# Ledger of designs, part 23: VH-VL binders against b7kms5

Target 1, 80 residues: b7kms5
Amino acid sequence: DTFETVRNTIRIESEVDESLRQLCHEERITKETWLEAAYLYLCEKPEELAQVIQLAQERLSQRKAIADYKRAKTMQERFL

## First folded at step 18 (VH-VL)

Design s_3
Fold by ESMFold2, look of step 19:
Structure s_3 (fold): chain C 80 residues (1-80), chain A 125 residues (1-125), chain B 107 residues (1-107)
Amino acid sequence: as target 1 above (80 residues)
Amino acid sequence: QVQLQESGPGLVKPSETLSLTCTVSGDSVSSYYWTWIRQPPGKGLEWIGEIYYSGSSYYNPSLKSRATISVDTSKNQFSLKLSSVTAADTAVYYCARDYTLDEPSEDFTIYFDYWGQGTLVTVSS
Amino acid sequence: AIQMTQSPSSLSASVGDRVTITCRASQGIRNDLGWYQQKPGKAPKLLIYAASDLQSGVPSRFAGRGSGTDFTLTISSLQPEDFATYYCQQFFNYPFTFGQGTKVEIK
């Protein structure tokens, strides 16, 4: 009957993180329970889940482009 | 799911060019950095070099400019050529996805999260 | 190039032991370090990135620490599947260099 959890790290845009922290504080929940609840809720709603996945794919693409730009700039500077 | 697979001749004669191809499935070669790494039998790992689709490439100076990495977007592949090989180039060759993780401020993290199974290339007469 | 020196080169340990592997960089590399596990006949597997961040799917008994030049990988309670060779790698500057490896064997 015990709940088994896993430990991992995530990286969230500061603007989004601040908004999420405020929401969780106001609702007296944790980020972890919010993430679990959001996923379980969306699992029963395939059209809404698809919209969330599309947004996540757009954000992932933007985050990859930003990271690759930072890497290219920094590594060029370190070698020049 | 991302999968990488090396292919190419397992036996190469001295002074010739070693040529390997990595086939990528589950991702586009135009989405990440891609790298080659080798491991001589019973020895450690050596980074060969990397490439990004937009043309940036970097190579280990220890290979004395013998290495060239290229991308074929039509086949979703990237390749390694190593010229003028000797017995010292006998190794297991790995291809890997070279992931750049966004970090706060102007920072980033690099790691190799998906690897091919490796292919042994033997250089002998 | 930045040299990465691991110690010990090999060790023998029993299931349940706490083991610590060290990695030292020849110059400061901030936290730009990863740890990889390699079993015989297999490709390396990423365990830890950014010196201390655990890769998804890796057991929590693995922990990385350090910054600058001195880094450690600790296995809090060694399991049978942890007998392997472990490599550190820096990604601060080209060429991206690996340590020579640490082989963890059964005692």
Scores: ipSAE 0.578, ipTM 0.851, lowest interface PAE 1.0, mean pLDDT 90
Fold by ESMFold2, fold request of step 20:
Structure s_3 (fold): chain C 80 residues (1-80), chain A 125 residues (1-125), chain B 107 residues (1-107)
Amino acid sequence: as target 1 above (80 residues)
Amino acid sequence: QVQLQESGPGLVKPSETLSLTCTVSGDSVSSYYWTWIRQPPGKGLEWIGEIYYSGSSYYNPSLKSRATISVDTSKNQFSLKLSSVTAADTAVYYCARDYTLDEPSEDFTIYFDYWGQGTLVTVSS
Amino acid sequence: AIQMTQSPSSLSASVGDRVTITCRASQGIRNDLGWYQQKPGKAPKLLIYAASDLQSGVPSRFAGRGSGTDFTLTISSLQPEDFATYYCQQFFNYPFTFGQGTKVEIK
């Protein structure tokens, strides 16, 4: 019994990715199976899913603010 | 989901000011860069300029400082004014979300991921 | 301003064909390049960012390659919905210029 897969590319903050890789190595799982399991687990738990979504929204906002800062600094230097 | 909608007069007389508004739904105008792009009928795309919601803006020099982009956070809108228009300013005008993606080190990537449907502005007597 | 030159300006192709469009920058732009698809009467749609990264929801038959000054967009097996005009755009420096477009027409 097999499940079809799709290939995707994602960007993860380096310290989180290092920690996740270490966990997956120690537990003898893969990053993709961890992601699948985490999502499937949370789908059955609406309140916990909402908390994860809130954290994800905060991290997205932080990542975007960092990106916007880098952009403003770099483009000002290149343009002027 | 995020939606952008251009609005404004479809006909503008030569020498007058073209004024367009982009209404943003499903997201806050206060969170991103926002851009205007135009396309003369049957021709290619031209970047007009952008604004960061806090007020920093950059413009295509080809428009000779005739373009001004502004943000109205209370209405969740951003706008374009283009002064002293001529027939050469006849185009479909698009608004777009101007996304900055974080990259490793001190790098970043830019792309325009959400676009309005476009509005034709004709400059004619 | 950085000039972006696309080649060819137009092409005719059949469903199932492999299509390659090139984009050349007048100076190095690293990988700060996007590809957009536009169908008549519609707004452009983002296909590829950072020269080679596929936007969410875009079919895997689209592939971007290149860095520096020379870039390509390849459609590995052309589908009926792929007949459109394709634009590259650089994001290295202001003004953020587009290529002149490549129209892909049904043969």
Scores: ipSAE 0.542, ipTM 0.845, lowest interface PAE 1.3, mean pLDDT 91
Fold by ESMFold2, fold request of step 20:
Structure s_3 (fold): chain C 80 residues (1-80), chain A 125 residues (1-125), chain B 107 residues (1-107)
Amino acid sequence: as target 1 above (80 residues)
Amino acid sequence: QVQLQESGPGLVKPSETLSLTCTVSGDSVSSYYWTWIRQPPGKGLEWIGEIYYSGSSYYNPSLKSRATISVDTSKNQFSLKLSSVTAADTAVYYCARDYTLDEPSEDFTIYFDYWGQGTLVTVSS
Amino acid sequence: AIQMTQSPSSLSASVGDRVTITCRASQGIRNDLGWYQQKPGKAPKLLIYAASDLQSGVPSRFAGRGSGTDFTLTISSLQPEDFATYYCQQFFNYPFTFGQGTKVEIK
């Protein structure tokens, strides 16, 4: 069996990304290994995982609203 | 699982109105843009138009006067009506989720990530 | 409307070959381009968005490149399951137009 990686693209809010980059630099880890470790750790903690999921859902909703606003504004200007 | 399923008559008479409904499962119609796309047999894809769940809609100019897209949030559906059809409107019709991804600055990206199976609508006497 | 021109219209290749499909926009569209795969009798499937970003679950042998007016989709090692028609689509401005398609046939 292989410890195979897959290539993925993620987009992170700039303030969160800067903070995470600084943490990873200080701890001498990569963003990828931090994400893997965080997920594996939370899998053993169902209530804490549920709280993280709820926060993620709130952030997703906010991000989506921002994206939809940008699209509506830009496409209306281009189309009309 | 997000699933989209087209439904409606497979045969429509010339000059009548083509009516299709897309039923959305596993997600809310109230969260996205929604798109209709068609493909005449043996031909390429043509974007018909889109609607934002709040009612704002945009159409291909080639179909603007004939096409209407609407949303029914209570049934978690969106629909296409195409009036005054002719044989040229014979096609497989797809519904799709029209996702807007946030990008840095004032930017965004668009993609159609979930599609229905498609339904053939034939316009014939 | 922004015209999207694909080439070639069809091609035949052997398993393992590197295949490149091109898409040209009639005006600059930045990187506002997607690639879709359609197998016979099925709906299109998103492969690549934003010209070069691979959709989740799509094999890494697919790669998109380009910006502005000239774009490519490359399959680095063609597999039997890659028999399909491929479409590019721009989302820079309405109407969102597709290329006419490129049919990839396996020898």
Scores: ipSAE 0.530, ipTM 0.845, lowest interface PAE 1.3, mean pLDDT 90
Fold by ESMFold2, fold request of step 20:
Structure s_3 (fold): chain C 80 residues (1-80), chain A 125 residues (1-125), chain B 107 residues (1-107)
Amino acid sequence: as target 1 above (80 residues)
Amino acid sequence: QVQLQESGPGLVKPSETLSLTCTVSGDSVSSYYWTWIRQPPGKGLEWIGEIYYSGSSYYNPSLKSRATISVDTSKNQFSLKLSSVTAADTAVYYCARDYTLDEPSEDFTIYFDYWGQGTLVTVSS
Amino acid sequence: AIQMTQSPSSLSASVGDRVTITCRASQGIRNDLGWYQQKPGKAPKLLIYAASDLQSGVPSRFAGRGSGTDFTLTISSLQPEDFATYYCQQFFNYPFTFGQGTKVEIK
């Protein structure tokens, strides 16, 4: 079987990204292999997965609020 | 899964008001910007306007203030009214989710990721 | 309003061909541009946002390039399902405007 990969971009908060890059460097892995491993690990742990989903939902809400704030500010200034 | 569906009359008489509703399922209207786009038969796409769920709205000046977009949170819907229509307003009308993606620094990206199937509105006697 | 001009209006190509569609803005719009694909009787589908970023589920044969005023969409190896009309759209400033469209047809 082929180990096919899909290319996609993600945006990660700079503080979290810096910490993750440091971890990956020290453990001699890549961000993408870390993400794959974390997901596969959680798939077999429903209670831990639920906790991660709750945290992700909170972060998503915060990121949407930030993005909408930036949009409102910028488009107001450009609308002239 | 987010789904959008347009509804409303397919035939509107000249000088009357075109009124369309977009029903949102799988997400809340209280979370995003929402937009209307139209496409005259055989022609290109035209952005009509958008609304942020809290009430801030912007419209294409080409419509000369004839367009009004509103949100009904209790029905999870948003709507378009276009007044004083003429034959030039005959088009397929689409509703879409108007997503704001966070970017580094003070930046952001906008895209329309979920669209309704479109509904043809014909302006004729 | 910022005018978006697409070229060509239509093109004919064979499966496997590399095709390129151009979009030009009447003023600088940075990277605030998206590409949409529309098949007859269907709603447009987002392909590319921020000029070069692929939307989820879009094949890697699609590539967006450019910034400022000049942008391209390239399909590196045309597939049967890629015959459609393609639109660029800017989100730099209101009103958000689309190009006139480029129809990609079977030769």
Scores: ipSAE 0.522, ipTM 0.841, lowest interface PAE 1.3, mean pLDDT 90
Fold by OpenDDE, look of step 18:
Structure s_3 (fold): chain C 80 residues (1-80), chain A 125 residues (1-125), chain B 107 residues (1-107)
Amino acid sequence: as target 1 above (80 residues)
Amino acid sequence: QVQLQESGPGLVKPSETLSLTCTVSGDSVSSYYWTWIRQPPGKGLEWIGEIYYSGSSYYNPSLKSRATISVDTSKNQFSLKLSSVTAADTAVYYCARDYTLDEPSEDFTIYFDYWGQGTLVTVSS
Amino acid sequence: AIQMTQSPSSLSASVGDRVTITCRASQGIRNDLGWYQQKPGKAPKLLIYAASDLQSGVPSRFAGRGSGTDFTLTISSLQPEDFATYYCQQFFNYPFTFGQGTKVEIK
């Protein structure tokens, strides 16, 4: 069987990315297949999925604040 | 299920002020940038301006400071006012959510992910 | 303002065809480029953001490539629902500007 992939830029917090990359290296897997496997696993674990979603929402709110700050600062500099 | 809906008069007389409101549902206007875009009939797209929910805004210089965008967090709305309109301001006006996405670096990315259906505003006497 | 130039302005193609649209910026805009699809009487629909990231729900036959000044949108196999006008837009600096559009028509 064959499958089609979709290209997406993965934007991971640096320390998490480093840790994940290290894990993938040790386990001889890729970050992509890790993410796929993790998601599929969680799809079968509704309680764990809910916990991950909650954590993800919290992290997103923090990233959003940072992103908006970066935008404001950078765009102001570019506009000037 | 984020939805945006433009509302306001579809007809405005020359020299008057065009006023539109975008009502947001399914999400809060807080913590986002919001933008207005217009498209004259049969023409391309023109970015009008944007506003952060806190009030910071930027406008297209082509509008010569005729545009004012505001946010009403209590109503979950943001609005556009365009003064001294002429026939050239006849267009379909769109509101959109202006999303900023962080990156691991100092950079960020921007995109308009949710749009209103647009509302035609005709400037005519 | 940064000028965005699309090519071609229009093209005719058949279902199944590979379609490529180009967008050139008058200056470097890194990857701050989006692609939209617009059908008559409808609002533009986001297809690609950050030059190459596919928006959720968009078919994988759409692909964006490029960085700096030259960008491309590719439809690997044109489908009936893909006949529309496509726009690029830069988000690098104010004012945000769009390409003039590319109308993809049925041959």
Scores: ipSAE 0.638, ipTM 0.891, lowest interface PAE 0.7, mean pLDDT 94
Fold by OpenDDE, fold request of step 20:
Structure s_3 (fold): chain C 80 residues (1-80), chain A 125 residues (1-125), chain B 107 residues (1-107)
Amino acid sequence: as target 1 above (80 residues)
Amino acid sequence: QVQLQESGPGLVKPSETLSLTCTVSGDSVSSYYWTWIRQPPGKGLEWIGEIYYSGSSYYNPSLKSRATISVDTSKNQFSLKLSSVTAADTAVYYCARDYTLDEPSEDFTIYFDYWGQGTLVTVSS
Amino acid sequence: AIQMTQSPSSLSASVGDRVTITCRASQGIRNDLGWYQQKPGKAPKLLIYAASDLQSGVPSRFAGRGSGTDFTLTISSLQPEDFATYYCQQFFNYPFTFGQGTKVEIK
């Protein structure tokens, strides 16, 4: 089968990225195919999906706080 | 999903104050930046300003002396006031969500992902 | 303010054509660039953010490339619904500024 891909940058927290890269290397897969496989697996596991979504929401909240802090700091520096 | 809707008078007299409100649904105004953009008929886009839900705001220097953006978290709204309007302020006014995306190192990037449908404000006697 | 210059200002193309729009910044803006599509009477729609990241729901025929001062939006195969005006916007510094727009018309 043929499929079409889309290009999107994936920004991953450093420690998670390192661990994931190690796993992918050991298992001879890529981060991209890992993400695809994980998503497809979870689509068939509603309870597990809900748990992952909750975790993802928590991580997003943390990442958002970091991003907003960076922005605020940068703005302060630029206007000083 | 996230939706934004502009509301306010479509007609304002010269020298008066343009006042618009953006009502946000499907998401909280908290923890985001919010922005106003305008577009004169048949022309391009102009960024007006932004506000963080906590109250910090920045404006286009071209409008800074006249523009005021505010947030009402209790109503899940944010507003724009533009004083001393002239015919040059006739435009479609858009509100949008201003998203800050974390980037590696000390970097970040910004984009406006959700927009209101826009509301035309005409300045005329 | 950072000036964003798009080229061309307008172009005519046919369905199936490859269309490329360029946006140049008056100074380096890294990857802090967005692309929007706007149809008459509608709000701008985000297509690309961070210069090359495709917004959710946007067809894969749209692609953004570039960094620094020179950026491109490419439509690999123009579809009927793609006839519109396209804008770039920089988010590197305040005030945020837009390109003047590129109108893609049917030939």
Scores: ipSAE 0.774, ipTM 0.932, lowest interface PAE 0.5, mean pLDDT 95

Design s_3
Fold by OpenDDE, look of step 19:
Structure s_3 (fold): chain C 80 residues (1-80), chain A 125 residues (1-125), chain B 107 residues (1-107)
Amino acid sequence: as target 1 above (80 residues)
Amino acid sequence: QVQLQESGPGLVKPSETLSLTCTVSGDSVSSYYWTWIRQPPGKGLEWIGEIYYSGSSYYNPSLKSRATISVDTSKNQFSLKLSSVTAADTAVYYCARDYTLDEPSEDFTIYFDYWGQGTLVTVSS
Amino acid sequence: AIQMTQSPSSLSASVGDRVTITCRASQGIRNDLGWYQQKPGKAPKLLIYAASDLQSGVPSRFAGRGSGTDFTLTISSLQPEDFATYYCQQFFNYPFTFGQGTKVEIK
């Protein structure tokens, strides 16, 4: 089968990205195909998917708090 | 799905206070910035101001003396008050979600991803 | 305030055409630039954020490029539903400001 690809900008936490890159290198795969495979696997595992979603939500909450803090600090400095 | 909807009087008399409310559904007002934007008929867009759910706010200097934005987490709403209105304040008023995203090169980036449909407010005697 | 200047103010094009809109900032805004599409009687719709990132659900024929002071929005092949007014907006500093808009009309 043939398929079309879509370009995405992915922002990954640096330590996770480094660990993932090392894994992909050792296994001779790419981060892209890892993400595709992981998602497809989880689509067939509803309980595992739910756990991953919960973890993702927690990480998002943490990211957002940090981003908002950076915004507040930086924008105050720029505005003043 | 996140939805925003503006509500308030469509007609305000000169010198009175314009008052609008934005009701948010599908997401909590907590942990976001929220913004008001307006557009006079046939003209461009003007940023009015923003508020963080904790109460911190910034305003366009052109409107700072007259504009007040507030948030009500219990109702999942935020509001705009614009005092001493004139005909120049006639516009479609939009509320929007103001999202802060992690950005490696700049630490963060900002964009308005969800908008209300807008509500026309006409200032006339 | 940072001024955003779009070019052109209006243009006429046909379905299938490649369309390019330019936005220039009065000072450096890094990649803190968004593009919106607005149709008559509707709210602006986010197309591009962070200068080049495509918002979910937006067709791939839309592309944003640029950094610093010069930015472009490109529609690779104009479709009937793309006739609208487009706005750029900077998020680098308060107050946030918009370009004056570019109206894309049918030739």
Scores: ipSAE 0.641, ipTM 0.898, lowest interface PAE 0.7, mean pLDDT 94
Fold by OpenDDE, fold request of step 20:
Structure s_3 (fold): chain C 80 residues (1-80), chain A 125 residues (1-125), chain B 107 residues (1-107)
Amino acid sequence: as target 1 above (80 residues)
Amino acid sequence: QVQLQESGPGLVKPSETLSLTCTVSGDSVSSYYWTWIRQPPGKGLEWIGEIYYSGSSYYNPSLKSRATISVDTSKNQFSLKLSSVTAADTAVYYCARDYTLDEPSEDFTIYFDYWGQGTLVTVSS
Amino acid sequence: AIQMTQSPSSLSASVGDRVTITCRASQGIRNDLGWYQQKPGKAPKLLIYAASDLQSGVPSRFAGRGSGTDFTLTISSLQPEDFATYYCQQFFNYPFTFGQGTKVEIK
């Protein structure tokens, strides 16, 4: 197999990151190859993929709320 | 597929108020920041201001005294008013979604990911 | 306001060329920088956010690097559709400000 990689910053919730790093260490893989493998696996599992997407949407909603709060707080401190 | 579209008069007389509306589709205006940017013909981009769906707004100091941005959640729109316009306000006006991305610790980053097609507003007698 | 200075203001290149555009901030802006592509008569299109993260749908030949005050946008192999004007923008502090733009023209 031949492939070209793309570098992207991955921001992961701290508890998930810790758990994932531990798993990767135990299984002698990387977070990157885990992400690739998980995605490819799910591409062959439409029902599971749908479930993961739903979960991802929920997590995104939570992240968005946190981000907006941080922003609002920062702006309030700077300009009010 | 989030889409934004600017609407309003393309011609405004000097000293009058420029009024534009951005209609958002494919997503709710709620829970986002929304922004206006303008670009004079053949020139660069200038940030005008932003508003959170709840009403909090910030403006470019260069335009703060004249610019007002508002949100209408019932219509899924947000608007720009720029008073006392002059020829210097002739520009293509863009509306965009202003996204806040969570970063580690207390940090966050911002980017404008969805833009309207832009609408030319000419200030002329 | 934070000043964003792009270099060069314009450049000529051929299809297949490696193109690098730089953006310098008048003060540290961490990774709060975005890159846009704008074609004539069209709205700016987000290419890169957070200095180095590729926006969805953007070809991998585009890459953003840098932090602090110095940033670069690189097109590894210029394609015909890449001839356009590119802008950087800082989101570190209000007011948000743009670079003056870099026009990439056909050689």
Scores: ipSAE 0.774, ipTM 0.931, lowest interface PAE 0.5, mean pLDDT 95

